# Designs tried in a protein design chat: VHH binders against Elongator complex protein 6 (ELP6). Part 33

Target 1, 266 residues: Elongator complex protein 6 (ELP6), of Homo sapiens (Human) (q0pne2)
Amino acid sequence: MFVELNNLLNTTPDRAEQGKLTLLCDAKTDGSFLVHHFLSFYLKANCKVCFVALIQSFSHYSIVGQKLGVSLTMARERGQLVFLEGLKSAVDVVFQAQKEPHPLQFLREANAGNLKPLFEFVREALKPVDSGEARWTYPVLLVDDLSVLLSLGMGAVAVLDFIHYCRATVCWELKGNMVVLVHDSGDAEDEENDILLNGLSHQSHLILRAEGLATGFCRDVHGQLRILWRRPSQPAVHRDQSFTYQYKIQDKSVSFFAKGMSPAVL
Key: E = the ipSAE of ESMFold2; O = the ipSAE of OpenDDE; V2 = 0.75 times the mean of E and O plus 0.25 times the DockQ between their complexes.

## First folded at step 22 (VHH; framework vhh_6qgx_2)

Design i1 (from j2 with D109E; at its last fold request DockQ between E and O 0.68; V2 from the best seeds 0.73)
Fold by ESMFold2, look of step 22:
Structure i1 (fold): chain B 266 residues (1-266), chain A 124 residues (1-124)
Amino acid sequence: as target 1 above (266 residues)
Amino acid sequence: QVQLVESGGGLVQAGGSLRLSCAASGFTFRRYVMAWFRRAPGKEREFVAAISRSGGYTHYTDSVEGRFTISRDHAKNTVSLQMNSLRPEDTAVYYCAADTSGYYMTSPEEYDYWGQGTRVTVSA
């Protein structure tokens, strides 16, 4: 997890809010470092984590996780982390001779609107452990990323419905958290991306938007992060309030600077 | 130069209808979320409605939902607000605004560009 980001979000693993949806988005840059931050953050918070990883391998997340102080292998072995590896599963689902029930079975169907099996996977992964035993702090769903579902032919409404059902289960019923990544395609003709981004932003309590720099890439400044608080997380924070920082990604950390205070201006 | 110009304000009786228009120039219109805000006499500006870049997503404040309709026309670079079933409480100066972030926001401080406003008066 990135300590400086925790400072900007005024949170730590032992005091994190519950019942919240955090939207991660990026425009003309790669915002995946934010996914790694929240994965390590919630694992360190002793949360039960269901990670729907549609874009990268388990090994990829494990390597970065180790740099951030978590062992995904150990978390999975002890039952803390349930990991759906979309790339491996997609190959298995598409090329299997025998068609079996699968969380990603929509990859085999001409009707691309059916995400119920994926929701059932999430629900099963995060259902409460035996009554009277509180092994995990609370459940967390991470999805990297929802834009892949659009690319595979799902409609924005179907993806929004999926997220709504996940919110009802994970956030409302179980008092857990969700973190999802969506790419902003930047294409005004891409109505499905536009609907998905806005529909998710409406449901979100916190939006982290990583953007490419207006003047292009600089060695000491890799992009900017806009933090938007859509719902108050504490009495002192105004609704729909944003702050913008520039950032530099380093080997095991990310540095953040108030706009105008980055290394490029010093 | 970026320019937003509202039109269509005026005096109307309660229960009536009015259509506001906002003409945009000086930027790539399709890349902006467009919104309407209003400021009643002696009050702060408040959010009324927003429409996404493609036009595929709209959002309204509770007090106008079902009565107002926001729309946009990419060929003419305009955004419109059709206001039906008007009430005296809708009396305000209405402002057109544009946002660069790709999703709507309800705080006026988050919008980069503003029009001059057009006055709407609704009589009882």
Scores: ipSAE 0.616, ipTM 0.856, lowest interface PAE 1.7, mean pLDDT 84
Fold by OpenDDE, fold request of step 23:
Structure i1 (fold): chain B 266 residues (1-266), chain A 124 residues (1-124)
Amino acid sequence: as target 1 above (266 residues)
Amino acid sequence: QVQLVESGGGLVQAGGSLRLSCAASGFTFRRYVMAWFRRAPGKEREFVAAISRSGGYTHYTDSVEGRFTISRDHAKNTVSLQMNSLRPEDTAVYYCAADTSGYYMTSPEEYDYWGQGTRVTVSA
């Protein structure tokens, strides 16, 4: 995890809030560093993590995790991490006969598929152990990234429904957290993406939006991060609050600084 | 130069209707979420409605839900607010706002661009 980001979010693994949906969004940049942050963060928080990785491999995340002080392999071995590798699974679904329901079974459906199998996978993965003592602090669902589902032919409404069911189970019932990444195409013609982004933002308690620089490449500034807190229980006028930072990604860390503090970006 | 120009405000009786319009210029309209805010006398500016870039998603404050409809026209670079069943409590200056975040927000401080506003007065 990135300590500076924790500071900006005013959180630590040992005192993180529960029952929350965090939306990660990136536009004109790669926001995956945020995914790595939260994966590491929640593993360090001793959470049970179900990670639905729809594009990148386990190895990809493992390498970065190692840099951030977390062994995904060990986490998986001890049952802390349940990892669904989407691409690998997709190959299995397409090329092999499945004896049991597969999380990505919708890929086999000729008609508009449903994400119920995926939900069931998540539910099963994060099912509490029937014992007097919990081995983990609370469950976490991490999805990287939901835009892939749109690319695979799912409608925004279906994806939003899926997220709603997950929220009901993970956040409300199990008092866990969810973190989901969505790519912002920035294109008004991509209606499904637009609906998904806004629908998710509506449900989210925290939104981290990574944006590329308008000026393009800069050595000392890699992008801009907007942090938005949504507090629906508060008066409408104070429901949303945001802060914007510029960031620089390094090998094992991410630096954040106030906008305008870097002379490299006007 | 970025410009948002509201129109359509006026005096209307309770139960009546008005259609507000906001003409946008000076920026890429289709890349912005558009929203309406209002400020009643003695109150702070409050969120009324928002429409996503594509127009496929809309959101309303509870008090106007079912009565107001927000829409946008990409060809004309306009956003509109159809206000039906108006109430005296809807009396306010209505502002058009734009933001490039990609998602709607309910706090006025979060929006990048603003119009000068159009006054709506609903008489009892």
Scores: ipSAE 0.907, ipTM 0.961, lowest interface PAE 0.5, mean pLDDT 93
ESMFold2 (binder alone), look of step 22: mean pLDDT 86; pTM 0.888
OpenDDE, look of step 22: ipSAE 0.856; ipTM 0.934
ESMFold2, fold request of step 23: ipSAE 0.581, 0.584, 0.566; ipTM 0.844, 0.841, 0.837
ESMFold2 (binder alone), fold request of step 23: mean pLDDT 85, 85, 85; pTM 0.880, 0.876, 0.880
OpenDDE, fold request of step 23: ipSAE 0.905, 0.905; ipTM 0.961, 0.961

Design i2 (from j2 with T100Y; at its last look DockQ between E and O 0.83; V2 from the best seeds 0.00; counts 0 for: pae E 2.3 > 2)
Fold by OpenDDE, look of step 22:
Structure i2 (fold): chain B 266 residues (1-266), chain A 124 residues (1-124)
Amino acid sequence: as target 1 above (266 residues)
Amino acid sequence: QVQLVESGGGLVQAGGSLRLSCAASGFTFRRYVMAWFRRAPGKEREFVAAISRSGGYTHYTDSVEGRFTISRDHAKNTVSLQMNSLRPEDTAVYYCAADYSGYYMTSPDEYDYWGQGTRVTVSA
């Protein structure tokens, strides 16, 4: 996890809020560093993590996790991490005969299918174990990247329904957390992406938006991060609060600084 | 230069209707979420409605849900607010706003561009 990001979010693994949905959004940049952060964060918080990885491999996350002081392999072996490797699974579902229901079986369906099997997978993965002693603090669902589901033929409404069911189970029933990544295409013609992004934003308590710089690539600034807290219980004028930072990604860390306060400018 | 110009405000009796329009220029309209805010006398500016980039998603404050309809026209670079069944409590200056983030926000401070506003007065 990135300590600086924790500071910005005013959170630590030992005092993180529960029952919350965090939306990660990237536009014109790779926002995967946010996923790495939260994966590491919740593993370090001793959470049971179900990771539905649709865009990156386990190996990829494992390598980065190692740099961040977390072994995904060990987490998986001890049952803390349930990892659904979507890329690999998709190949299996499409090219191999399946004897049992698969979370991504919608890929085999002639129609758009449904995400119920995926939901069932999540529910089962995060189901409390009757072991007498709680081994994990609370459950966490990570999804990377919901936009992939759209690319695979799912409708935005179906994906939003899926998220709603997951929220009901993970956040409300199990008092856990959800973190989901969505890519913002920035294209108004991409209606499904637009609906998904806005639908998710409506449901989210925290939104982290990573954006590429308008000026393009810069050695000392890799992008802009907008942090948005949603507070629906507050008066309308104060329901949302946001801060914007620039960031630089390093090998094992991410630095954040106020806009215009880059060391390169100072 | 960026401009948002509201129109369509006026005096209307309770139960009546108005259609507000906002003409946008100086920025790539299709890349922005558009929203309407209002400021009633003695009150703070409050969120009314928002429409996503594509127009496929809309959101309303509770008090106007079912009565107001937000829409946008990409060809004309306009966003509109159809206000039906108007009430005296809807009396306010209505502002058009644009946000580049791609999703609506309810706090006015989060929006990038603003119009000058158009006054709507609903008489009892």
Scores: ipSAE 0.805, ipTM 0.912, lowest interface PAE 0.6, mean pLDDT 93
Fold by ESMFold2, look of step 22:
Structure i2 (fold): chain B 266 residues (1-266), chain A 124 residues (1-124)
Amino acid sequence: as target 1 above (266 residues)
Amino acid sequence: QVQLVESGGGLVQAGGSLRLSCAASGFTFRRYVMAWFRRAPGKEREFVAAISRSGGYTHYTDSVEGRFTISRDHAKNTVSLQMNSLRPEDTAVYYCAADYSGYYMTSPDEYDYWGQGTRVTVSA
């Protein structure tokens, strides 16, 4: 997890708010460092994590996790992390000898609009245990990334419906958290991306938007991060607040600067 | 020069309709979320409606949902607000606004560009 980002969000693993949906998005840059931040953050917070990784491998996240001080292998072995590896699961689903229910069965179906099995997987992964022992602080769903579903032909409405069901279960019923990544294509003619991004932002309590710089040539600045705090339950009385920082990604950390502190912004 | 110019305001009887228009220039219109805000006498600006960059997503404040329709025209660089079944509480100065964030926001402080406003008066 990145200490400077925790400072900007005024949070630590032992004092994070619950019941929240956080939207991560990126435009003209790679915002995946934010996914790695939250994965390590919630594992260090002793949360039960269901991670739906739709395109990247377990090894990918494990390598970065090690740099950030977490062992994904250990977390999975002790039952803290439930990891759905989309690439391997997709191969298994497509080449199964028999048609059995599967979280990714939409890859086999003529009608690709059915994400209910994926929701059932998430619900089962984060369902409270029968023992009554409170082993984990709260459940967390991470999804990396929802844009893959659009690329595979799912409609934005179906993806939004899936996220809405997950939010009702994970955030409202179980008092846990969700973090999802969506890529902003930046193409005004890409209506499905536009609908998905706006629909997710409507449901979100916090939005982290990573953007490429207008210069297109970065020397000491890799991008900017807009942090938007949203309070959807009381929008007429409590206004949104946003803050913008520039950032530089390093091997094990990310540095943040107020605008005008970087040589690239004068 | 960035400009947002509203038009179409006026006096209308309760139950009537008006169509507001906002002409945009001086920036890449297609890349911006467009919104309407309003300010009633003695009150702060409040969110009315927003439309996404593509026009595929719209959001309305509860009090106008089902009565107002926001739309945009990329060829003319305009955003419109069709206001039906008007009520006296809809009386306000209506402002057009634009933001680059890619998603709508309800706080006026988060919008980059603003028009000068057009007055709408709804009589009982």
Scores: ipSAE 0.540, ipTM 0.826, lowest interface PAE 2.3, mean pLDDT 84
ESMFold2 (binder alone), look of step 22: mean pLDDT 89; pTM 0.917

Design i3 (from j2 with S101T; at its last look DockQ between E and O 0.77; V2 from the best seeds 0.73)
Fold by ESMFold2, look of step 22:
Structure i3 (fold): chain B 266 residues (1-266), chain A 124 residues (1-124)
Amino acid sequence: as target 1 above (266 residues)
Amino acid sequence: QVQLVESGGGLVQAGGSLRLSCAASGFTFRRYVMAWFRRAPGKEREFVAAISRSGGYTHYTDSVEGRFTISRDHAKNTVSLQMNSLRPEDTAVYYCAADTTGYYMTSPDEYDYWGQGTRVTVSA
């Protein structure tokens, strides 16, 4: 996890708010460092994590996780992490004889509206243990990324319905958290992306937007992070609150600077 | 740069209708979330409605939902606010605003570009 990002969000693994959806989005840049941040954050918070990874391998996340101080291999072995690897599971779904429901069975169907098996997978992965001492602090769903579902032919409404069902179970019923990534195409002709981004933003309490730079090159500033709080913890402020920082990604950390205080102004 | 010019304000009777228009010029219009805000006498600007970059998603403040309709026309670079069933409490200066974040925001501080405003007065 990135300590400086925790400082900007005024949070730590031992006191994070519960029951919330966090939207991660990126435009003209790769925002996946934010996914790695939250994965390591919630594993360190002793949460039960269901991670729906639709495009990247387990090895990819495991390598980065080790740099951030977590062992995804150990977390999976001890039952803390339930990992759905889209690449490996897609091979099983596409080429195997169908005898039982699969979370990714929509890859085989002509009707692109059926995400219920994926929701059932999430629900099963995060359901409470019936007996004994509580083992995990609370459940967390991470999805990287929802834009892949649009690319595979799902409509924005179907994806929003899936997120609504997940939010009702994970956030409302189980008092856990959700973190999802959506890529912002910036293209007005991409109506499904536009609807998905806005529909998710409406449901989110926190939005982290990573934006690329307009120039083709900058050594000291890699992008801009916009942090938007919807319905903040202090109800006297009933409007959105937003903060903007520039950032530089390093090997094991990300540095953040208030606009005008980045290394590029020195 | 984007320039925003509102029109269509005026005096109407309660229960009447008005259509506001905002003409945009400058950069690529389709890259902007468009919104309407209003400022009643003695109050700060408040959010009224927003429309996404594609036009596929709209959001309204509770007091106007069902009565107001926001729309945009990419060919004409305009955003409109159709206001029906007007009430005296809708009396305000209405402002068109634009921003590049990709999702609507309800704080006026988040919008980069603003029009000069058009006055709407609703009499009892």
Scores: ipSAE 0.595, ipTM 0.846, lowest interface PAE 1.9, mean pLDDT 84
Fold by OpenDDE, look of step 22:
Structure i3 (fold): chain B 266 residues (1-266), chain A 124 residues (1-124)
Amino acid sequence: as target 1 above (266 residues)
Amino acid sequence: QVQLVESGGGLVQAGGSLRLSCAASGFTFRRYVMAWFRRAPGKEREFVAAISRSGGYTHYTDSVEGRFTISRDHAKNTVSLQMNSLRPEDTAVYYCAADTTGYYMTSPDEYDYWGQGTRVTVSA
């Protein structure tokens, strides 16, 4: 996890809020560093994590996890991490005969299918185990990247329904947390992406939006991060609060700073 | 030069209807979420409605849900607010706003561009 990001979010693994949906959004940049942060964060918080990885491999996350002081392999072995490798699974589902239901079986359906099997996978993965002693603090669902489901032929409404069911189970029933990544295409013609993004935004308590710089890539500034807190219980005029930072990604860390406050110019 | 110009405000009796329009220029309209805000006398500016870039997603404050409809026309670079079943409590100056973030926000401070507003008065 990135300590500076924790500071910006005013959170730590030992005092993180529960029952919350965090939306990660990236536009014109790779926002995967946010996923790495929360994966590491919740594992360090001793949470049981169900990670539905649709855009990156386990090996990819494992490598970065190591840099952040977390072994995904060990987490998986001890049952803390349940990892669905979507890319690999998709190949298997499409090209091999399946004898048992698969979370991504919608890929085999003639129609757009549904995400119920995926939901069932999540529910089962995060189901409390009667082991006498609570081994984990609370459950967490991580998903990268929901927009991939759209690319695979799912409708935005179906994906939003899936998220709703997951929220009901993970956040409300189990008092856990959800973190989901969605890519913002920035294209108004991409209606499904637009609906998904806005629908998720509506349901989210926290939104982290990573954006590429308008000026392009810079050595000392890799992008802009906008943090948005949603407060639906507050008066309309104060329901949202946001802060914007620039960031630089290092090998093992991410630095955040106010615009114009880059060390390069100081 | 970025401009948002509201029109369509006026005096209407309770139960009546008005259609507000906002003409946008000086920026890439299709890249922005458009929203309507209002400021009633003695009150702070409040969120009314928003429409996503594509127009496929709309959101309303609870008090106007079912009565107001937000829409947009990309060809004309306009966003509209159809207001039906108007109530005296809907009396306010209505403002058009644009957001580059890609999703709606309810805080006025989060929007990039604003119109000058159009006054709507609903008599009892």
Scores: ipSAE 0.836, ipTM 0.923, lowest interface PAE 0.5, mean pLDDT 93
ESMFold2 (binder alone), look of step 22: mean pLDDT 85; pTM 0.879

